# VHH binders against DNA-(apurinic or apyrimidinic site) endonuclease (APE1L): the designs that were tried, part 15

Target 1, 364 residues: DNA-(apurinic or apyrimidinic site) endonuclease (APE1L), of Arabidopsis thaliana (Mouse-ear cress) (q5xf07)
Amino acid sequence: MKRFFKPIEKENSPAAKKPCLSPEKRDGDGDGVEEEKNQNEPSKFMTWNANSFLLRVKNDWSQFSKFVSDFDPDVIAIQEVRMPAAGGKGKPKNHEELSDDTKVLREEKQILTRALSSPPFGNYGVWWSLADSKYAGTALLVKKCFKPRKVYFNLDKLASKHEPDGRVILAEFETFRLLNTYSPNNGWKDEENAFQRRRKWDKRIVEFLNKTSDKPLIWCGDLNVSHEEIDVSHPEFFATAKLNGYVPPNKEDCGQPGFTPSERGRFGATIKEGRLVDAYRYLHKEQEMESGFSWSGNPIGKYRGKRMRIDYFLVSEQLKDRIVSCKMHGRGIELEGFHGSDHCPVTLELSKPSSEMEQNQVSN

## First folded at step 4 (VHH)

Design t4 (framework vhh_7aqx_2)
Fold by ESMFold2-Fast, scan of step 4:
Structure t4 (fold): chain B 364 residues (1-364), chain A 123 residues (1-123)
Amino acid sequence: as target 1 above (364 residues)
Amino acid sequence: QVQLQESGGGLVQAGGSLRLSCTTSGFTFSDYYFSWFRQAPGEEREFVGAIDYSGGSTDYADSVKGRFTISRDNAKNTFYLQMNSLKTEDTAVYYCAAEGYDYVWGSYEYDYWGQGTQVTVSS
């Protein structure tokens, strides 16, 4: 169904009273042009690590669909799709297409495509960025009326490249860029390789930010780091965390993956160098123990009640005065509002741009 | 349909041995990390052991290290927990779990869980 579909065919059944129409279907003359231009940019965004998107569709879709209907986001960024890329024997993987290489994968693909064709999702264009196996992967859903001008699957902005794990989707809009990333975690499994992978990833992000300062950026996703002590429920627990006694040799790499001194320091440097504003913390200066975290430990096990903020909206400084709201939708320690994931949805709402603000953003 | 099914639980005397099996269906066995958890009466569910997709890396709770061994058989879509030198404190319901490819510290979201099997160790 995907990218072969002409946009017109996908837009034939809007359920909403006031349908979101693509620019291609509107009259570009007179007052309609100005009204269209002011509404032609996304202003409501959601990011969610689904922790296996297929499992969320199978087990939690009705509650998530209600949440999406209630919030009505213009853009939905998903992390941890965990579905393999298409690719038969003797041909390269197509990282933008869900695999149908086996009967089971065909059935799983059908489950996902049917869910995304049901309200409210049928009015969104969908892009996949996938790994070779049931690992990582991201997706981006954008209302058809806000179709991006171009989408890339690599930080270099090259159509010929795809990030191997499907961790990147970069969407180009007229006045800003949206970046959806699923940052690699340090982990304990491949400690030295995982730590090197994270350091190289962080360096590539900084390089991207330095090369792409010509337009404002909204960077969202699971960034796999809690910046400051305020971003974890139990700072001492997370600072001293270890899996079954394992302690890394470098003290800067000690602690919970996502809350090590090295990860936190690099993240702070990245925000400063990229001239980015953490939208949630900009609005919420104090720790909120009930609703201030995007990740929560399983209610069964050693991480019960332990929570982190690791899912973000980072916006260019030029956009900070447009921030209306930024919310973590999970509550408490029983995974209320998490919709079956260990991550809750995080949302961002921006005010409508003025014609002067829009012109100034485009002009540098 | 995806399923994890435990077997091999039962009653055993302290110092004895049991081998638990977890048989899986409905997914590609080689893509998953596998773990065992247990829950004693009145206690929270605790981690016991884990094995990666290759079988080359394993991890264990300190309380069972040296006594329990986790292994996998990709040909049989089954993974195991060999329990030696059992103690009365090992009495619990044991659960098998399957986690996606990138097992991570503090990421305990498991894609699939078994229903549990009772292990009782008498003195």
Scores: ipSAE 0.000, ipTM 0.143, lowest interface PAE 17.6, mean pLDDT 81

Design t5 (from d10, 22 letters changed; framework vhh_7aqx_2)
Fold by ESMFold2-Fast, scan of step 4:
Structure t5 (fold): chain B 364 residues (1-364), chain A 121 residues (1-121)
Amino acid sequence: as target 1 above (364 residues)
Amino acid sequence: QVQLQESGGGLVQAGGSLRLSCTTSGFTFSDYYFSWFRQAPGEEREFVGAISWSGGSTDYADSVKGRFTISRDNAKNTFYLQMNSLKTEDTAVYYCAREGYDYVWGSFDYWGQGTQVTVSS
């Protein structure tokens, strides 16, 4: 019995949404310098660990494109791009450009370029931060009318020093900074680089926060840590997790990578020292079993139903009163809303400041 | 390119044995955890067993524990599933998989094409 039943795909207009306009091209009745700056700042943000961006483009792009069209973010931060940086044999890599060094990589670059040129993505500028191989990597998509003043690819802001794994994109806007990071996983054992790599990373983050307190920060991405018990679906399971019975020598390093006492403690200290607000938890005080997690275990296998919140928007205290919404878009245990990834999109919406409310008025 | 290829499937009588192999190429084999999954007709894909990068640690589904053994040969870039005391309920397509992300606990990024195992009564 072969029955065809809807949905009838309505012909979608790629022009359903008007393009983002540059400030110089916008009509205005009362545009002041402060009002123009406030109106021309991003206010809608999305972060997503795509778990191989190429695979999402190949297998899940229609669903994800619809989600992006519906939400209409000003900024999209992507983690786990997993595409190699451009560069030939014996040459330094260009970590901001997708490789075309082989026939396969040229074809893969064309697939990504075509996808990002189609609606709704054609209205965004794209920045890549890539590793030497198909590992890690991040991307930042920003509506063309909100082009940042400067983009950096390392926490220390040195122009000649790119973060080697492509884990960092820092965008400088007029009134705030946006930091997109893909934090390294702690691992299960104190191998030569695993625990030490994460501790060094956490220290670099703290140093960055201390050196860059001159403007408000929005820090987003896959931070690879669940802060509190409320941020995991099964606290005892995660706290007592072992790799085939192995117990690390230091008790503070025991448990699921992302939920060890060491990682959680350092994360709490970082938030406190950086004077940051966890936007999701600021609005959502109780555990939400349906929609409170950004990562979900494989629905097929022993990790079915085990979930973590490890993707964040952390905002400077100065921005907390502007938080309108912060949402995890994944639901339940069947990866609904994950768009083919094991991570779901997380969104943040800020209110736009009023230049009249922020203006110092002299009254006598 | 990363590739995983199963071999060793076939028809066997209940109580018999089979050894499946998964040969790999395109990456550093010794750096990865590997798993076997199976899918019976009309059923979801289910976990069978896993092996750590060194081979020092293994894990099994309760339904196969004591009957199946997973092993690996890092010099041959190959891992195995030794299936003993086979039951008709073990009839499935068997897939090998690489545990792919540096942090994804129980997640897999590459899969083989599958090999059919049929256990007759």
Scores: ipSAE 0.000, ipTM 0.119, lowest interface PAE 19.8, mean pLDDT 81

Design t6 (from d10, 22 letters changed; framework vhh_7aqx_2)
Fold by ESMFold2-Fast, scan of step 4:
Structure t6 (fold): chain B 364 residues (1-364), chain A 121 residues (1-121)
Amino acid sequence: as target 1 above (364 residues)
Amino acid sequence: QVQLQESGGGLVQAGGSLRLSCTTSGFTFSDYWFSWFRQAPGEEREFVGAIDYSGGSTDYADSVKGRFTISRDNAKNTFYLQMNSLKTEDTAVYYCAKEGYDYTWGSYDYWGQGTQVTVSS
């Protein structure tokens, strides 16, 4: 195992976890099993930019597996999978399947498959949304007992369409939608049309929000923007950051990608237009230097100790009274809790719908 | 086009000294931080030391503090690792690395091929 994986520790769960089975696999037996009238919905969520999921499996899997076992999320959203989609020799790409086109890719696919079959991950169904190369890509893991009704890989809810970089997974549940996105980085210069690509992406998100207001939304992922000064450790540093002394022509495009005035302004407008609540900031009004950031700079460079919150849970206003907890799990400046990534896991807990509805309903 | 090349490795007795050099080309040297890493047989690569763009700020792994000194010469596009009071535990392949221009963690966009340092007792 040490060849391809770090040894996976035996679970030290303080309580036994029952396998979570899909509705199709539930028995209807007469062993006195109580019928459940209310649909079970996911209530514990995690999002994490893995900065190469394969590298995390190879180098950091034991620590991450323990974290997942301890938190026991119902849904895990991953960004920066960085694995190529299946389909070679000029064939159309299947963006939902890991490539096995070469011996190396076949071995890498087996590494990932074996890891995801190990506890606690064997209890989850897995969806991939992949790019053509080792770039971008997202994944969604959902406990089998909470199987979504439908999963889309684009913002238009079309079964036959895929976002080319694998930046989108949209899961439909009975009472809400979960959106996992990996937003494109704004970049430092407009040479690669990066500013234009990000503006177009932000516009697509607003259009999605406007046409999907029929159900509450949980939108998570790496959104590649820090909204306000409180969301960065060093506002002046980030506001005045330059790539090798370069200054963009427009003042609204100046600063660290993810913290330019234009990105921040559009993000604020998107939250307002979408009637969304930033779950972390809703619960945590003051800046927390130890645990208030989801991204951290290299400990041995000019970005040492420089940190940003760019990974979010944004929930529809209808869900805000159900927000119990939202946490950034990374701490300090030495990347404690980051599990080998430059991003830490971010988690969200919601109260159960049936108990909350029953508590708040006027008796009839 | 971008290249980093180590030199100065070799065999030395415990308590001795070596000076490693990393010569670079293909970019504006004075704009970047540089680091040294090492990899002992059967172990993972570990950080040794870093130097900022001006040479005014340095950082070191605890295991080498007080023994190793990193420096740079912007006019020669070269940076150095002065290794004093060498121990047998310092035996490793030493790599020089250029910091990436982006802010992502672990972003060393170019590496040298490595130079062997062997410290005998």
Scores: ipSAE 0.000, ipTM 0.212, lowest interface PAE 15.2, mean pLDDT 82

Design u1 (from d10, 17 letters changed; framework vhh_ozoralizumab_d1)
Fold by ESMFold2-Fast, scan of step 4:
Structure u1 (fold): chain B 364 residues (1-364), chain A 121 residues (1-121)
Amino acid sequence: as target 1 above (364 residues)
Amino acid sequence: EVQLVESGGGLVQPGGSLRLSCAASGFTFSSYYMYWVRQAPGKGLEWVSEIDYSGGSTKYPDSVKGRFTISRDNAKNTLYLQMNSLRPEDTAVYYCAREGYDYVWGSYDYRGQGTLVTVSS
């Protein structure tokens, strides 16, 4: 019975009390320089589609703050920020800064700034990637002691262009890259060219993966696709969905957006070509009805209990032996652990490299 | 500025009828599945009806099937629930709800303030 389970009290763990030292303070110590540099890299990651970050700050921040304090992530990747980029009438947009162009936007920016200055968030550096309007957008929070070498806001590092909807943040660390993406949804009709936008997006992802193989990758975020039947609670329901009564002309585009044969097939090809491991599925081979899904339909209505896994950690094959845990934190059908969103947080924990692995990297 | 405003609730005797209305504004009403959901005193939310974009497909749970009818008028941006053969267990606050705005079918992000239906003698 749940009332007799003791909660996991991570806030009292000895590991949570260890100070996070900046790489520059550790660099130059005469004891274990390579081991200390490996300890200066993030190992605990969280991704969450907040479904309006402002609404989560207003309505759910205490609950989410406790969750962050308990897990103590080194990196937090957010999708669906839904805040406009800075830039007034006649001025170019700054996609890395929250707008203060109106009284309402100034007040909303102050709400977000205040929340991110409170514990535990004040210990994180924050990067925004924003659209021109209250649409899409991503954010990346990284503990100040683990500052990345460089941050990019598009898949093409050489272009120096910002991704228009704020769907991309790429952070470069010394030994790996972290990619945070919010993939576009296919939609239910191609009136907005949604199918074409998704196909172009998937192609750009493959191109990125092929061009950036010099370092291991951790790719996280809302990828807007459930790979296999095990990744949806009700495969027949999702496979036969008819949105707006519309039936696409191509059979491979039919079904729930995120679970069409086309989207599933392209995703499978992408992870194979990118030599990526789905961290959750690597550890969890069987469907877990309580905790195996990252998105859930509203607990009221006919979509009660209809769930999908569409939020991922995909890691380069060379990192798979370091995967300690990967968890969906939502539970059951009542949106427990979702913190007000229709998506729950997903976490990844990597082990620190062993002395044996360091020796193998040097000698091989 | 999505708004859903319910009306038509009240006190009715067992076996009576009521028609609820929901006035929708701030979005393209005809592009969304619509729902009626209810919350009885001391209980959780319960789905009571679903309608597709055109009104051609409707669904009901067994608890109200044959007694309740959902309908919509897309020209007037209005959703209706006709409730017949009302029972004391139908006593609840009734909410109009819209499917999610982000193209994810089965998610909904908006519901109205509700209208109270009391079935009592």
Scores: ipSAE 0.000, ipTM 0.243, lowest interface PAE 13.6, mean pLDDT 81

Design u2 (from d10, 21 letters changed; framework vhh_ozoralizumab_d1)
Fold by ESMFold2-Fast, scan of step 4:
Structure u2 (fold): chain B 364 residues (1-364), chain A 121 residues (1-121)
Amino acid sequence: as target 1 above (364 residues)
Amino acid sequence: EVQLVESGGGLVQPGGSLRLSCAASGFTFSDYWMYWVRQAPGKGLEWVSEIDYSGGSTDYPDSVKGRFTISRDNAKNTLYLQMNSLRPEDTAVYYCAREGYDYKWGSFDYRGQGTLVTVSS
C-alpha cells in the first residue's frame, strides 16, 4: 500500500477568468504605427509536489482546479509527476513527452491531456521533464501570453540534454529565469549512494548559480531540506530520527532526511553564495504552526502532526523588493489544503517592475 | 526476508470478541510503528489502529475507538489487536502493516496476507 488517506472535501464555485493570449496573437488597431510596449512578464507563481500527478488528476482534480482558478497563477511548477517518458522498444527516450508505449499508458496520457485541456488549464502551455519510469519527473505550466523564450531540461542550458530523472525545468524569460527543481532525497542509508547523489546535486546547483548570475532567478520546487529549526514543527523529533537502528558514519548525516546538519549547512551556503532570498521567510519572520509548512506527515502514522517546510521560492536579491506575498496553502495536521498530496501548494506574488527600479539599475 | 503473518480471524456473533495476532520476522520489529488496516467486502482499505515503537502511544478512528485495542510484544516480535463488541460492519480482511521506509508519504512497505473476520448471526 502506497498511502491511505481520505481527505475532507469542500466545494467552491470557480470564478470565470479572461483568456490570456500568446504574444504572437495580440493584435493592434494601428496602421503601421510602432509603439514601445512594456515586456509582458509573469508575476504570480505556484509550486506543488503532486505526489503522482496522475493520481491527483484522478482523485483530487476538482479541488485543485478550484484552487488554481481562485489563485490564477501565471506559472505552475509541478514536482513528482511520476509518469514515464515516451519511447518504445529499440527507440530513444523522449523525456519531454508522456509515454503511450502501452494501452494503459496511452489511456493515462489521455486522462492527463483531457485534464490539462479543461478550464482553467487550457490557457497554459505545458512542458514535461520525465524519467524513464513512474519515478520523479517535473512539469511546468505557463500561461500562453507569457511564453518563455527558451526552456531547458538540465542545469547546463544545453538544448539537447535532459536531466535523467526529469528533476529540472529551467525557463528563460526576458528579464529573469525560472528554475523548477525536484531535489533528490538524502535517504536513511547510503546503500544506494543517496548521500553522494545529494552532495553532487547540491554542488551542481551551486555551479549553476555561479554560471548564471547575469539575470535574476526565481528558484522553486521541492528542495528536500528544511533550512532552520523554525522550518520544522518538531526540531528534536526530526534531529534525532532513526530508521531500523541505523546510525550514519558521519554525525552530520544523522537525523531525518531533509533535516540533517549536512543538508541544512549546504543549503545555507547555497543561499548565501547564490545571493538568494527565501521569499516565505523574508515575509514571515516567526514560526506559524497552522500554515508555516509545505509538507505534512500522514495523519494515521507516526508522523501525525509532524511537518516540514521543504518547498520554496528562492529569489535573487534584486527581486526582494518586489515580493508582495509568499504563502503555504496547507493548514493544520489533517492535510487541509494539500489536495491529496503530502505537500501543499506554495505561491509567490511579485509586484510588476517599476520604471524607477529599471532607472536605478541603468544609472550606475 | 521481511514477513508479516496474521492469525486469529474467524466467525463470531455480533457482540462477540476476537484477538488477532501478527508475527513479524526479517527486520528489527521494535524500530517500526505498526498498524492494523482492514478491507470490507466492496470497500477500500480502512485504517483501524496504530502503535509506536514501545507500545506507549496508540490511536484509533472513531468507528472502533473504545472497542478495539492494539498492543505489541517486542520480545516476541508480535503485534496484537483485541476486538470487543464486534458488529456486522466490522466484517473484513484484517492486515497488519509496517510503517513504510519512505518517511515522506507515511506509506506501508509491507503487509501480511490478511486474516478474515466475519461477524454474522
Scores: ipSAE 0.005, ipTM 0.346, lowest interface PAE 9.9, mean pLDDT 82

Design u3 (from d10, 19 letters changed; framework vhh_ozoralizumab_d1)
Fold by ESMFold2-Fast, scan of step 4:
Structure u3 (fold): chain B 364 residues (1-364), chain A 121 residues (1-121)
Amino acid sequence: as target 1 above (364 residues)
Amino acid sequence: EVQLVESGGGLVQPGGSLRLSCAASGFTFSDYYMYWVRQAPGKGLEWVSEIDYSGGSTDYPDSVKGRFTISRDNAKNTLYLQMNSLRPEDTAVYYCAREGYDYVWGSFDYRGQGTLVTVSS
């Protein structure tokens, strides 16, 4: 199991903000208060690879809760949930429900359920996309007032089958789609199969983008690739990395997984094919050494001070003029702002659309 | 099952020497970078040494460079830390650590239970 140095947790719990409620449950009585009843679209987004969501809840929940309370996101996309899907006696697994198949798993499910019922999280609807074991998995939290029309758990919406590792959650809103993915990494166990798995995944993403161009997309998550040299702290270090002594036969597959020439090239092609804008790089043209990376090596060992940007918000070109802010919240070498993970939260703020503003005005 | 078992800790006077051992089992030892990390009372973890698959490449922070030597015996599945010229500030629990399963992230899959080293007159 993956493990890393745990940062010192701050004790203070943030004060709860006013809950966001579904339109049905909103109080509309009084002067001007009726405008609160409008059904709005989400505009504040967060993505975070939690590197075991259960461990973050157990060890880092107070500081993460404070961050969520302070930022007040409308949508939270989580990667590396690492909790198994529910399974019954002789029944297929339910990949949308946390397992309670053992006493230990029931207790772990209760820990997560209690955390997600507490402020500020109690105001969010929660969707799980889970693997069969404590591996991969994603979650999506959406404020109850912004309930999506439909949620899918595979890139092919026509497929009845759940994505087997829980790597996909696709939420459909009225005016846009939100895609939360945890891309597979080129692995160390079986390099041939790991590279093939990543190539197949990248192909599925391109096919998805081509089939779903009818509506703007916000694609976020851990995409397990740093696009350009500016997206890594030490380009030479990452370009010459060897995986457990292994050197791939093809030069284009050499280097750090996530920073190989082939992965970088396919990612660039995917962005171009999908007519997507990298929101962070659109606003931040220069490398920001303190805050320009979403992943940081453990403060102990050979990756100390080595950092990558591999967590993204990629938005359809139609949305680019609405980009107000996109930030990496981790900084420095000691994992400040990472909340116990080796990834920091990444946030996106969009301006409200003009149609939204017009809905708050009565034209007689 | 993966296990790392440290031994060799104890009480030693300033200027003294101590040799730590770590017995590894349940995995192919020669496939992993290995580390020694320590935690002094009331402080966070501190990296003190790194060794590659073969033992041909090692690295140390300035705080122990020239005083500590990491080595490994792949035939015996054992990691060593030779500590010379020990100082009171070297007092800590010392852990044997294995590089994480996905080495790319600089994480550790496993640490042992640790062995206490006390440097005191």
Scores: ipSAE 0.000, ipTM 0.280, lowest interface PAE 13.1, mean pLDDT 82

Design u4 (framework vhh_ozoralizumab_d1)
Fold by ESMFold2-Fast, scan of step 4:
Structure u4 (fold): chain B 364 residues (1-364), chain A 120 residues (1-120)
Amino acid sequence: as target 1 above (364 residues)
Amino acid sequence: EVQLVESGGGLVQPGGSLRLSCAASGFTFSDYYMYWVRQAPGKGLEWVSEINTGGSSTDYPDSVKGRFTISRDNAKNTLYLQMNSLRPEDTAVYYCAREYDYVWGSFDYRGQGTLVTVSS
């Protein structure tokens, strides 16, 4: 049967045997079960640039749902939600809520709500950080039993506003923080100071890292930069790329956006200053042509087979010995495992603390 | 505010015709190569047509060549796909796609897609 997308709520499903519940919902939660507190932190993470989350729900949801069911992540970070924030005439924008301002947007919100209420997603709490239009935006899904203490939508935790374009979700857990970002792309030309806007973003990331060093960090998302030659399939192609022959005035800004000397150098400095470990590269020292990239060019045209790693898990050095697995789930040139996006899911698995000192470090 | 809005999909009998439209807004439409791509249920993405900035050059895979015609009206910021001699295997969601500014030959699926069902 050629089934087209329709999120199916299985109404005849038996009542959930026992859903993943927050600790406060469990009987006897205050009777001294110390093991539950030490084990009640997320350890399995996924990040994915969905390239329009609505389109993935409409066209790729069965495949993606199976992937999520198989991996069973505790946290799912999404980039490029591309849905507008709520707020009609006479209302300020609410960047945490999907718009229902038009009939079309109400129908689209219902499609997303139905999909996220179906298994396996019904057991996740959902946070949105949305732009004013169908552009950018991020989401964070966290299993209800691992509810974060606090969620922020700006790199500055004291800010009352969301980061522009909904590019940031920061979740505060007892023993670590998780940062989901969709980094801005500076494009091919320094039109309207696009290069300077990216440099300012990179500087604010460094400032964030310096201000939040009191607790380990997991930083994930689409960072829109490939760090080293090993992170692109064709280094010479990407280093010499030009849009219709255009050459930027500064040689450090030349090449593929996301792989210019300037962007690569700032990214390396950010990792070093933040004392971060690139989890994928920590485990995978050699280039893997089939599975070492998170982004792939269109299978038709001159970017066929041209691939980049621009989606990351960067973890504080304190967490590096807990890294069990970090994988790019896309394969080959035909976008297998991409679930309709030009980005594939990237996953991270951490072990539980193994020593008493490590357990004391991650306990609160 | 970049937006692509597809329309014109529906149910059609084998051998029939449909014309898809894509209304573009929030960017200089005439500066971009445009594509139609499709995804059949349970299948991967398939490119079905490509058109250059001025509309003077087009390309198609063998599966649709001679049956489908891509065109554009830069004055109206609209992309079209004329589909003739439709077959059951043409059943898919059709997306209007814009090239990414920074990655030549890559594209953004900004639209919602439009469903085409070819069935007797």
Scores: ipSAE 0.000, ipTM 0.160, lowest interface PAE 17.8, mean pLDDT 82

Design v1 (framework vhh_gefurulimab)
Fold by ESMFold2-Fast, scan of step 4:
Structure v1 (fold): chain B 364 residues (1-364), chain A 120 residues (1-120)
Amino acid sequence: as target 1 above (364 residues)
Amino acid sequence: EVQLVESGGGLVKPGGSLRLSCAASGFTFSDYYAAWFRQAPGKEREFVSAIYSGGSTDYADSVKGRFTISRDNAKNSLYLQMNSLRAEDTAVYYCAREGYDYVWGSYDYWGQGTLVTVSS
């Protein structure tokens, strides 16, 4: 508990520090106004595949809440929400709203709403991007003082469009974009054209990166690919993995989903074309067996001790010199720090932008 | 609500057989991968067998050739036929549901367990 526990300090004031408030609700006065302007942009980010957000709220919320309180992220990106979108008779589904169509779904929505109204989460605005069923889905939590200008639920930046599985949330800030994605895992076989769906997804990401180069990007989430051998605990195991002896027709599709030559090659091409920096690998050049992976096989399953890095922060080259920290918070084989998920939280901290005076001196 | 309930455990002599059942409710059972795990006293829980939505099966080496996993989607039930039982098979046996969207090795719901004792 000491690892994620931050004690309440009672010195200098009996009251807690003023919470972060939305810009529209903040009182401006002298230096307070100036300091609030200087805190316009988020600098601390977390991404986490919750493997059912509802289950984490039910079973792991106190542990996760302590972690969030200790790290104090400005932005929390969640993947695998696994809650259905709200429906209405005679209307299309609202993919931004949790369903209450049944008694069970109303109770589940209430559980999530109560959890997100509790400290520290009550200080965050929440955006949902949901599938029609308890499948996939993403969420974005942003401190109210850092409200984004616009939020999109597709890669085309269309207000009227929603990615059907809720795999995309794109937040527009003044100086950068934040992209939260849950990339589809293509599985072992090309069932329901899964390999082609993943290839189309990867192609759409490249198109997005080419069309949106006008601002720096922070792209985070479960990207369902380990780029290089250093990103898996057992390269030979993952490279030669088969489902029940099945061998795909194309050699480039052989191996563990997420570690096939095809997936790895497309990912490398994507980061190069997008001029992106893998923030974790930029700071951590060598493999760390205890803390170098974001996904771990179930400690009681056939994948015990087999681990992958498939959750990322990829930042535009313009932001690389601002990278202060990028960490995966899971440890070891027993899923310490995973908070009930098979993925651990991954965090990114950027330095604040230089003062106007310092920037104006760059030509000296 | 999602629920998994095991039954069929009991006391059996070495070389004997038992059939475990798992009743699933609160979800479309046929859409999910399901598995059996076991935990002996003082030991970690270990994988026993899995059956995928498409019917493919997987087994731990220690039980291969002796145990058979099967499912009946019409009855929302999972089964484990255990033959040639050994003292080392003594454990609490758990039924588990694997993630809906191809999350391998991840299990989101578990039953309460059923005790199997192999003793003379």
Scores: ipSAE 0.000, ipTM 0.134, lowest interface PAE 18.4, mean pLDDT 82

